# Designs tried in a protein design chat: VH-VL binders against Thymidylate kinase (dtmk-1). Part 9

Target 1, 218 residues: Thymidylate kinase (dtmk-1), of Caenorhabditis elegans (q22018)
Amino acid sequence: MATDQKRGLLIVFEGLDRSGKSTQAKRLVESINKKSTESGDASSSPSAVLQAFPDRSSSIGKLIDQYLRKEIDMDEHALHLLFSADRFSKNQMIRDNIAKGIDVICDRYCYSGVAYSLAKGLPEQWVRSSDVGLPKPDAVLFFDVSPEVAAQRGGFGEERLETATIQQKVAAVMPTLRDDAYWKTVNADGDLDSVEKNVFRIYENLDREKPFESLEKI

## First folded at step 7 (VH-VL; framework fv_benmelstobart)

Design s79 (from p2 with light chain S52D)
Fold by ESMFold2-Fast, scan of step 7:
Structure s79 (fold): chain C 218 residues (1-218), chain A 120 residues (1-120), chain B 107 residues (1-107)
Amino acid sequence: as target 1 above (218 residues)
Amino acid sequence: QITLKESGPTLVKPTQTLTLTCTVSGFSLSSYGVHWIRQPPGKALEWLGVIYSGGSTDYNAAFMSRLTITKDNSKNQVVLTMNNMDPVDTATYYCARKGYYGWGSYFDYWGQGTLVTVSS
Amino acid sequence: DIQMTQSPSSLSASVGDRVTITCKASQDIYDYVAWYQQKPGKAPKLLIYDADNLETGVPDRFSGSGYGTDFTFTISSLQPEDIATYFCQQYDNYPLTFGQGTKLEIK
């Protein structure tokens, strides 16, 4: 009568700035944890943690943060590797949580890193190689927002990677990274609650019985 | 303008292999998956399989033992190969683009279809 | 496999009528349903995805609704060019499956 515990899911949220992806990532984590608590069956109900990339509070992330705030400058190859190092610094934490049945929700992942570096004109094969071996997401939720809706959401384009030029180049590159076997496009033009319902439907449909894999290519 | 166009033989003898090529235009196979669906005369649509933008495939279990889908992104072509054809396989065969939103396993653009007749 | 039971198999209606077609899944499929229009001798055309999302370029007289196992497709005011067979499709799980179709004719 032995029963094995199901694994956690790795879900990545990607999209341009002002797509609402960060808000939806937080809402998904809160929703999973609230449902787990309310059910009173913590052993069979998943819980979730949020991991934002870059982790601006870490030693590696502090260097990235200084670059993004225009406080320092550095070679673009070095910056790309710092972003990869930031992700790999969480590699074991992600795998440990998944093994324990805890869902990991990532706000950005390797796809942002690759897209921004390709948008800057760095060599394609080199850029795509540095994140190979990271845990493979069960799903990448790509938040597709129209330019007019994004403009209405406000905020400041003061950081280094927030200019209209770089955002347009990233928007052109991001579709080339899509593997539609596990990438799911979310229409982010809707109101907050409607988008949240769509996100949760995608989440609930994911298959915990599939083997947890590593990225062989990006 | 997004288009898909099926080719391949219109007449196949029993036990022979069917090969159909789907040529796409107006989008990249590196960005969109392509499905194969068939429709026997006067009957419902039947899903055969998909090749995703990344190159992985999923097949209907009913056909998996004799069905292969491959592609060449540089040629804008998707190829369906089905072995051991039988008269019951007579149908119009379609290639169709995988939908963009959500799981996307719906079909937003379809080829015109090609009639495959299996008879001796 | 998930079975999609579509009703009615055929119907006749007059121009301007409200037409309703239903589709029932054998298990919960959330809102992972698409609806297609197929005219004689032509490929199907996507009308609705995710149960209630209208595809770009499709007239707003077409709509869908439903969640779970019961789904409805509606034409609010039938036009002559709407004569076709309509199919539902689930995409909650593989293999992807379709309804048998509803043949719509003008009286």
Scores: ipSAE 0.560, ipTM 0.820, lowest interface PAE 2.3, mean pLDDT 89

Design s8 (from p2 with heavy chain Y100F)
Fold by ESMFold2-Fast, scan of step 7:
Structure s8 (fold): chain C 218 residues (1-218), chain A 120 residues (1-120), chain B 107 residues (1-107)
Amino acid sequence: as target 1 above (218 residues)
Amino acid sequence: QITLKESGPTLVKPTQTLTLTCTVSGFSLSSYGVHWIRQPPGKALEWLGVIYSGGSTDYNAAFMSRLTITKDNSKNQVVLTMNNMDPVDTATYYCARKGFYGWGSYFDYWGQGTLVTVSS
Amino acid sequence: DIQMTQSPSSLSASVGDRVTITCKASQDIYDYVAWYQQKPGKAPKLLIYDASNLETGVPDRFSGSGYGTDFTFTISSLQPEDIATYFCQQYDNYPLTFGQGTKLEIK
């Protein structure tokens, strides 16, 4: 018998590529759902869904995908708005899942969108305005990987900081978006299982009793 | 046009040191990393290591004790040195450029490959 | 090391056939997989990167899909010039690893 209904959590995973964020997002979803199944009480235990941004399978995401594959050209302001539109296309789905007590784990969110557009030189105030009104995450888990560990995971850090100027600028910009009230750094230098345990500890300590809010600024 | 070209082919005796030079054209070594990959006859591709645009290196742990990759940006050359060669090291050796898009160490341009034969 | 297992190891098909090759990673590698075509005596040629992105200049009959551990590579209508060995490669972690290859032949 269901005796109460707690709301779901919105948890966003951010970080540079090869920080392990996508692997950990999937593992968190699997751990939540496995724990719900093991308890035998799915009606009172949370379950989770994964939402990656951009959603390349959606109508908006397919257009973004065409641009990223250089099949079409468009103005960078238009692309920024398409990324924002892609997130807003999931706005109601996120809110509905949260209201049903389902946790939503996002692999990237507005913070990636802002960081990439700022890295491209678009005006800061304008870039930060288009995602206002999206659901506010209960937590943003920022995956911080040392350059030495990142090299072991794919050797990307040093080469891209030197040759791909946009990736270098993204690395510099992303941390400036941090709000300590709800951003939490994950030290991702550990082995996969150790990082997973730390992610789950953060997840378990999040406060489901807080009001679910919308972003007033980014 | 972007090209990479390995020196060789080369015959190496067991226990000797292999030296291969990769000469690049159409891009700058100060802007792109270069990887070395080998392929024994009839077998899968095997990654050896990389030298990044900034000059740092990463090596496959299986080869790290005997492998060195260096470069000279002014000569457009990357050099692979591998010590203590064994007949099992017989393979076609490739140098390749890291892919342009994203964080991926996939390879968008490859040298033609050079056959290295290790025999007595 | 991340192991990449391809299936089948070899296949024979007729011109115009739809050909599908699969690649399984021993752990989650996101979409960080590339597919290469290698013709006899030549270097590999990049066809697909980031699991589904077609490299510039590659015919649209080639496609890729997948995420996590399971990936597929498809030729929608086989042409004679497509006869080659095809390799997948993961680039989530070092050492970079390749599948054992799938040898495609015309029957």
Scores: ipSAE 0.000, ipTM 0.431, lowest interface PAE 14.6, mean pLDDT 83

Design s80 (from p2 with light chain N53Y)
Fold by ESMFold2-Fast, scan of step 7:
Structure s80 (fold): chain C 218 residues (1-218), chain A 120 residues (1-120), chain B 107 residues (1-107)
Amino acid sequence: as target 1 above (218 residues)
Amino acid sequence: QITLKESGPTLVKPTQTLTLTCTVSGFSLSSYGVHWIRQPPGKALEWLGVIYSGGSTDYNAAFMSRLTITKDNSKNQVVLTMNNMDPVDTATYYCARKGYYGWGSYFDYWGQGTLVTVSS
Amino acid sequence: DIQMTQSPSSLSASVGDRVTITCKASQDIYDYVAWYQQKPGKAPKLLIYDASYLETGVPDRFSGSGYGTDFTFTISSLQPEDIATYFCQQYDNYPLTFGQGTKLEIK
């Protein structure tokens, strides 16, 4: 019965701005769904959904969006908790999709939240505590892009967290969050199609037979 | 620069326990996993196991019953313990850093290796 | 366990020659293969990862190709310092396994 079907995978895409991670997350979802449809064996072929964080369309996400667009100011502790609340608001949706055999591809997750808050100087233990209990990714795909290639892709925008100073600090912090048992580094300096092939190759190699866990630490 | 250095006894008697320490510099054990690989004289390389940056481990099933890998991030040390040594375990033992890209279960930097001879 | 069969077991070539070594996996391993160079008494050195990606600092005369079960390692113009044993390694599944090695000699 239900125990016969393979579970869905939770795959998280992380990286600095202009790494191409959002484009690749969308491409992976499209590729999974296309292969599922074209294979002719729908029962053994997974489907996928995309979940971007922050979800700027939700009530919580709209408040975050106003902050990022500099329309409101907010205490940094309150902002950190709003980012965590945004992720937890999707907790049950993620678990339900995984149980149904549907892959969930996240564009950013708790690792971005922790890295940006630590870059702002918030207390490490407190920052790392608010996302404990979220579903644990089967893989975190970290998109590593050289500064030269990132600059070629249009540079930084005008949003609050897009300054050179904060991006430099995030770049220093993000590698300290890596757990290389499930964190996979993607060389994002390649062309879109080459990066897409590497992403799909990592995806295909993930083990659906492993237990689906919750994050005990970040 | 990035370095790994194996240390421990070079001569072990049958049935004894082998303990080897890998001391790393130029990178953090909190960011990179470390593998243990061995090579009997004149033979192919054989993978023993890995300890990941987060502290979890994976072992070659052939050695799992007698092999333990631990680490101390603050000391920059990874320790391999293998019990019930036998003359066929005679080999050069290497620690090596887990690769950075993709699955990363290739080895980008290796220690110099230490020859462990098991004889009575 | 995934078996890696390396061919040839040894070869002799002249300086400037194009040298090719092959590696066959017992099952599909995508492109999760690395190639190492090992000189006598030394630790192996990574040359290629993900079948075709050249490690930083490795001369561009070294290259790799392949996908699935059949992989090729090439030295485009053999140099005297390339005398070594070369190993392939799969990392699609645990346990990680290596080929038996190809001993390269210059005639």
Scores: ipSAE 0.580, ipTM 0.833, lowest interface PAE 2.2, mean pLDDT 89

Design s81 (from p2 with light chain N53R)
Fold by ESMFold2-Fast, scan of step 7:
Structure s81 (fold): chain C 218 residues (1-218), chain A 120 residues (1-120), chain B 107 residues (1-107)
Amino acid sequence: as target 1 above (218 residues)
Amino acid sequence: QITLKESGPTLVKPTQTLTLTCTVSGFSLSSYGVHWIRQPPGKALEWLGVIYSGGSTDYNAAFMSRLTITKDNSKNQVVLTMNNMDPVDTATYYCARKGYYGWGSYFDYWGQGTLVTVSS
Amino acid sequence: DIQMTQSPSSLSASVGDRVTITCKASQDIYDYVAWYQQKPGKAPKLLIYDASRLETGVPDRFSGSGYGTDFTFTISSLQPEDIATYFCQQYDNYPLTFGQGTKLEIK
């Protein structure tokens, strides 16, 4: 029975482009799975899975991908709902993995969706409503990086939402979404190994005995 | 400038309810949680509880049965209510802002504190 | 509850001295430790968080170290304005708990 198994954790990685969040999300998944294997677990199932949003390989995600690559145009309200639909298409997968004791690490989640749509000037209450009912993260790791450090980590992207103007507006909005009961701010200005150690400390200290909830507000 | 300021009665009688208000400026309660900590004269600091930016709360189990923390973001105010005050509850009461990095359950800015004396 | 025990309870030192205060947790708390300075009649002020990270605006003569159960706070060259009581605090688990404090005086 479920009561004899510890549940999986839902951990969300948020931050601006070039914050190193995607690298750290992959590293956390690899660390969890390696530790599970090294502990003598005979199971071939991983202890953690990575879910990036948008999932550009799915039917919904392929439409999002075309928009982001500037191959199609779309009404911003329709796009917002498409991003929300992409997240809800994974709702049951997330819940099933958590119930099986498998950790789910998300590279971006509803907070990115809300922040980008608010940055574009869409109505606040409407934007905040479309992802209500999604699984509530045990933690949101927000990767706080200085603009100077971010510029050193890579070239600027050519995709639709990767412009300096949109990133500046998102940077102003994203902190307003923080609920510090479960948002943990990671100082992402450090070297990759130092940041990885801090991420893993946060991960190890999460409480699997807390009830797994759904988002009642965002 | 970031400030927190406690206000409320400085004298309460045994069995009465204490109500303290913390008024903040220079930051938003929708972005930062606020803790309540107390310090009896000459003794160590003692954590009472927290209200998070999203409105949820956590309390020290020792006080949970008589302690409530609420807030009104539009008024920039956090309110501590503690029932059934006893002379041992005499202390300076502080509100403090939740830390920004990591777990954040450290306190980066503190109010000046308000001494509450419980005496008949 | 996690108990935080400080040593010493009080100490006297001269300006320019290296001052060291220790804090021991009753169980492993990783690096989830903060250090505060409290001057007479004033609220505490954050100096160090995550055991070793210096808070913005705090002089670099203050430092912290440690992991697990044993933590150290150091003032490399004591200044007159450093006269205060210093407290450690764990934040690995609720309830949050503090050390009993170390009272620092100039001799």
Scores: ipSAE 0.585, ipTM 0.836, lowest interface PAE 2.1, mean pLDDT 89

Design s82 (from p2 with light chain N53E)
Fold by ESMFold2-Fast, scan of step 7:
Structure s82 (fold): chain C 218 residues (1-218), chain A 120 residues (1-120), chain B 107 residues (1-107)
Amino acid sequence: as target 1 above (218 residues)
Amino acid sequence: QITLKESGPTLVKPTQTLTLTCTVSGFSLSSYGVHWIRQPPGKALEWLGVIYSGGSTDYNAAFMSRLTITKDNSKNQVVLTMNNMDPVDTATYYCARKGYYGWGSYFDYWGQGTLVTVSS
Amino acid sequence: DIQMTQSPSSLSASVGDRVTITCKASQDIYDYVAWYQQKPGKAPKLLIYDASELETGVPDRFSGSGYGTDFTFTISSLQPEDIATYFCQQYDNYPLTFGQGTKLEIK
């Protein structure tokens, strides 16, 4: 017999800097929660939560933040593991929300970690190994933005990983991580409202009748 | 240039197994899923199944019991195997690349097609 | 399965005419519709995806519109090379399904 226990979905937003993914992740969370309220759900709990990686407010994330702001230097292997540690620090929170039927929307996940480390020349098998055991997303929305459009959105290139060179290398690597069974490519060159509508349609088309036991691991 | 090309037998006897190979160039099978679609002469297109970039598959339930799609990324080949062929399976068989943008499985590049006739 | 019904099944038009073909889905499929052109003996060619997005390299006389269950494909000024059969396809749910086709002939 079925348990009647329905879980939340794990949805990951990936893309280059200035692809608009962070704005769209926030908008999706707001849309899900607004729609839930409008349907008359009398719950004090949200229907979706946003988890940005790295979480720059945590102890681990503060160290990552210092690196990204060029305040400290770090070996690339150590940095890669620190990004993985940041994701694992949220592992239980993600699982708990999913078990409660709350969707978790992640702004970046392990795919960013792998892509940036591969762009820096680290070996694929090693860089992927540190994220084994994380919850596997139900969907990855990859925000594909032209470099010209990204540059027009301002603030580009201010942090350590925001150079044109590293972004070009990441753009070449990211498609090799794609599994189009659960990765969906969003054309992020459109205006914010058009992209938002496309994102929400992708979200609505996901299978939402899943028991907790169906949550896979990487 | 992006190309897909079907190859295999053009004549199959009833009850035999059909094996078709799709050879791709200009893109990586590690990055794009490939679908199989067929078209009986003068009729509408009929979707058979897909193999995704990551290697998982989905099949049309009407064919699932006798249909298998596999691939070898290093050879740039996708293989369709269909058991127990019947004269009603006579059709032009296409492989096609999964579209890049959006939710779904639309087809941005198609092979030329290969006509498979099932007759005694 | 989602049924895609095209109208008309065939039509004849003159060069320079505006041609409209419609496609109706048996259930809401959002904007997950593609349109293809198929010439005799050739593979289909993608013209439109996501109901209204023009594929790269396709002439701008071709356009699409619609949302939900009702979709329209338009050729704004018919050219001789446009004689073909046109198919709509939904990709909201598996199995993927196609319309029966609209055969376009020039007078």
Scores: ipSAE 0.054, ipTM 0.644, lowest interface PAE 6.4, mean pLDDT 87

Design s83 (from p2 with light chain T56R)
Fold by ESMFold2-Fast, scan of step 7:
Structure s83 (fold): chain C 218 residues (1-218), chain A 120 residues (1-120), chain B 107 residues (1-107)
Amino acid sequence: as target 1 above (218 residues)
Amino acid sequence: QITLKESGPTLVKPTQTLTLTCTVSGFSLSSYGVHWIRQPPGKALEWLGVIYSGGSTDYNAAFMSRLTITKDNSKNQVVLTMNNMDPVDTATYYCARKGYYGWGSYFDYWGQGTLVTVSS
Amino acid sequence: DIQMTQSPSSLSASVGDRVTITCKASQDIYDYVAWYQQKPGKAPKLLIYDASNLERGVPDRFSGSGYGTDFTFTISSLQPEDIATYFCQQYDNYPLTFGQGTKLEIK
């Protein structure tokens, strides 16, 4: 019966470079799957998959990867659409896993796409339009890190979108995309274990008692 | 930088409608929800309702029949309307921003509050 | 509605004293509790969120702890400017509810 079936959750991790979001996304997926393996009971312990965007191993992602590595140049509108195409290429995978009760944890999603394109000066209405119809996350965990703490975590990036100027513009834009109905801000200035505890608390408190029909679209 | 300020009448007669405006600065109403809380003299704080960044609302069931919260993002204003005021509604009314960190509806910035007295 | 019972209703202490206030929820609220300071004629000010996280700009002498139904707020070394009423608030479920407040006075 429909009322007996539970869906998986779509959870998105967003944040600037060096916020620790990618590490935390991996840790959450590993923790969920470890509990699932130990219990052997899928109805009590959900499973999860990690999906990073862009998926640099796909045909679309290989072209994006070449751009990010400065091996090719591309019109910024074309690049924006490739990022959107990359997300839509995973649309059915996301929906299928959610329908099976499997959580999908995304390292970046459409919010990164919008923020970076707006930072480059592309028109807001146009950049938002290309992701309409993607599954809407049940939660977006936004990793807020101070510049001082981020600098301590590692060297600055060598890729095209890792310059101080673009990161500064993205830092100004991304908070404007917040919708407090489903965005939760994580204070990422703590050590890895402290941040992990906050991530897990947010995850454990999400409403899991949902049928597939409750999955919304952007 | 971040501020909220309540404005509106300080004296309301029984059966009249109260309208209070919360004007915000230093953040966008398209990004943050704003709550209304009141405090009768010498009593506990009482939550009234919220308008979320996306425009949807939730109200305390005790007030839902006579309470409306609206907003205009372009004016940086949130408006509380409460019908059929009674002397027991005498209180300091606050607007407050939903907390930035974590899961829940706690309040990181509050307006100064406005005392509304309901008497004949 | 989730009821928040705050204790004591008032207390008197000397500068330098350790001050402790407690708050009990009528049901499990995890760590979804905040603590506020309110001075006479002023709006409440956030001190602690998620039971134990110190708000930015709040002095280190303030701390919070607890999980589930029992929560504690502590001032490690009371200062004159700490004279105020302190409130706990749960945000696990709507309607949001507050404790009745603890009035803190200097001896």
Scores: ipSAE 0.006, ipTM 0.560, lowest interface PAE 10.0, mean pLDDT 86

Design s84 (from p2 with light chain Y91W)
Fold by ESMFold2-Fast, scan of step 7:
Structure s84 (fold): chain C 218 residues (1-218), chain A 120 residues (1-120), chain B 107 residues (1-107)
Amino acid sequence: as target 1 above (218 residues)
Amino acid sequence: QITLKESGPTLVKPTQTLTLTCTVSGFSLSSYGVHWIRQPPGKALEWLGVIYSGGSTDYNAAFMSRLTITKDNSKNQVVLTMNNMDPVDTATYYCARKGYYGWGSYFDYWGQGTLVTVSS
Amino acid sequence: DIQMTQSPSSLSASVGDRVTITCKASQDIYDYVAWYQQKPGKAPKLLIYDASNLETGVPDRFSGSGYGTDFTFTISSLQPEDIATYFCQQWDNYPLTFGQGTKLEIK
């Protein structure tokens, strides 16, 4: 068809703090957009946007940010729902970008939300239910970094969810959320350029012809 | 115009250390990685290693114990150092630029190559 | 290590002939293959990257195809200046590896 164009991809970056996932998410967005600029024809190349969760600049995200900075306390069920609400506040933006052929790269998504809440001991069925209906990622890139390498990168333990205890529990829980049909492990122990190459390899091989789905379970 | 040029000794004795310099022009080493590849006379190309734009390196495991790649962005130079040279290391040594944007580890521009002969 | 095996090792053809060289990877490498031309005494020159993308300035008689483990390089109408050794290279994983080369001669 003359008006047909390929859809954008939803790609989620997950992993522990200091795994390098945020750096690689930004690098992927920059690489996609640089290719579009260098070609001189934006329609021949995808463009991409970065969406970090929680979005600390939004009204919902500012409240989450206060919790993470230890400025306020709240019930853990309420916090879980705020994280879920933060993601749903971007639901239509994600779908609109995908429909326009724009790739959406998420730094964290519902899998972080579920893993942290499960690590805190909240009920599994309830925790897994609140993000049903969000756009389903075409790929989840799980950044696997050795604990020794992560510790060497510094900045650990300054926020509420950065303690060794919670990170250890999240590390045990996050892999249980894996679905090999669309989760890919990235060895994050390598240098930035090597990891970037492997991220882009995964990205390039994703199938834009598959139907864009919603999450029916997590 | 993008250029790479290898320089260094053309004759090395067994057990000595080889040092080759790659001088680049027309692009910044802070933006592009540089690879080293060698080719023994009449044989296939063999990848040795790379130094990335950020200064990190990866080496072919076959050479890793005796190979070091460094760079000086301000001098536009990449340096390969290889210890304990053996006659089997006789080859033409090339430096080559990593393809654009991180979308490949293929080589878009090559130096002319320098033949290094290892003999007593 | 990913092994790249080229076939044939050498080939003779006449000007105007269609020439095909193949390259097989020991494992799935997607489309992460480049092809190089090396003339005697010179450095290799990039012809094709990402299995099928023609490098700028390279004549359109050169083409590449393939995905996974099987790749082909084709010269649609051989010219005298095409006498060279041709190499495939994978970049799916380290160490980066090359095929053993195919020497092309004109009869």
Scores: ipSAE 0.005, ipTM 0.453, lowest interface PAE 14.7, mean pLDDT 84

Design s86 (from p2 with light chain Y91S)
Fold by ESMFold2-Fast, scan of step 7:
Structure s86 (fold): chain C 218 residues (1-218), chain A 120 residues (1-120), chain B 107 residues (1-107)
Amino acid sequence: as target 1 above (218 residues)
Amino acid sequence: QITLKESGPTLVKPTQTLTLTCTVSGFSLSSYGVHWIRQPPGKALEWLGVIYSGGSTDYNAAFMSRLTITKDNSKNQVVLTMNNMDPVDTATYYCARKGYYGWGSYFDYWGQGTLVTVSS
Amino acid sequence: DIQMTQSPSSLSASVGDRVTITCKASQDIYDYVAWYQQKPGKAPKLLIYDASNLETGVPDRFSGSGYGTDFTFTISSLQPEDIATYFCQQSDNYPLTFGQGTKLEIK
C-alpha cells in the first residue's frame, strides 16, 4: 500500500562547533513531529528522531565524552575507532527507523570523524576506511559559518576538539569530503529563524523514492 | 575595569608543591578562559596551560604530569598547582585572559606576574 | 612543538627610525601569530593579532604582516616609549609557543 512504500530520510548535519547546527537539528525534528501531530494522521505524515554523534549517554560515548572533556588521554587511532564504533552501535537503529518511515536527523556523522582525524595528521586511507558500511545519508547539510561569528556564540574552546588550531584545520578539510550529489551548504551566519526556514526547505524537497544505500567510500 | 592578580608564595623549596591563585575582576570566569604562562629570568615566555570557561583544561605536555589548573567561578579565582618544584622552575608566573579573536588564542589582559624562586 | 625563531635577538635604533623584527615558524601556522610588547618588570601587552590586525588602543605606528612561516613586525617611527622586548606567539597548535624575544634599545 501507499504507506508501506514510504521510507524515512537520513539527514546529517555537519559543520564546525558553534555553527548552530545542533540547534537547527533539534528544530527540524520538532517541526517534522509538530506537522505530523497537527495532521492527525501519523501513518501518512513522517515523524523524526534526533541522533547526536557521539552519543554521550552510551557506554562507548561516555568514554569519548571523558576524552573530549579532557578527563582522560587516549591514543589518537584508538579514539578514531571509538568514534567509528559509536556510529556503528546505532547502525541497525537508523536502518530500522528508516524502514518504518521515521526520519533520522543526525547531529554530526562520519564526516566529522574523518575531518577531525585528518586534521590531526592521521593517515588518510586508514581514516577513510573505518566508517564504510554505515547508512548513506539522503542529504548532508553543511553549516558554513565564519570563524568570527562562531567564536562569538560562546562555548568555543571549552572541549578538546573546539580549540582554534583544530577548528581551523577541520574547516579546511571538511569541504574536501563534499559530494555535491547529496551535500548542501547552509549559510549559518544568519539569524536562527532564517537558517531554520532554509533547512526546512531543503528537507521538504528531498526524494523519498530513491533507494536507501550504504556508504561504499567516504 | 578588567584585572587579574596572581598571589601565592614567592619562595618554594625543591620537591615542594607550588599553589598560585589568580583573582579576576570585571569579567566572568564562565565567559572567558584563563591561561597560565611563565617566564624564567631573562628567558622566553612559556605556556603552561588553560582552564576554559566551561571548566575543562589543556596542559603543555612538558608539565602535564605535575600540573593542575582549577577554578571557582563564584570566588572569581583560578588556581594553578604544580608538584615537585625544581630550581629550573624559578620564573615569573602570569595568569592571562584569552580575548575573543576568532580562531586565535591571544591574551588581551594579563596579571602583574608573581616571581617564584625555587631554592633551598 | 612549533618553534618560533625571532631575529634579531637585540637591536639599537634612533628615535624616528623604522624598526623591523622577524619571526619564523618551524611549520605552516597560517596567520595565527600575535606580537607582544614587554617593558622591564611588567606583563606583556598585546599589539598585533592574526599577523596583521592592530589591537584596540595600540598606536598605528605598529604593524604586522606575513602568512605561513615568515612574519614581520614593524614600528614605522620609533618613539622613546617603545623601548621594550618584543615577542611573537603562534596560536596554530598546542602548546602555544613564543619567540625568544627581541630587545629594542635607543642608540
Scores: ipSAE 0.000, ipTM 0.433, lowest interface PAE 14.4, mean pLDDT 84

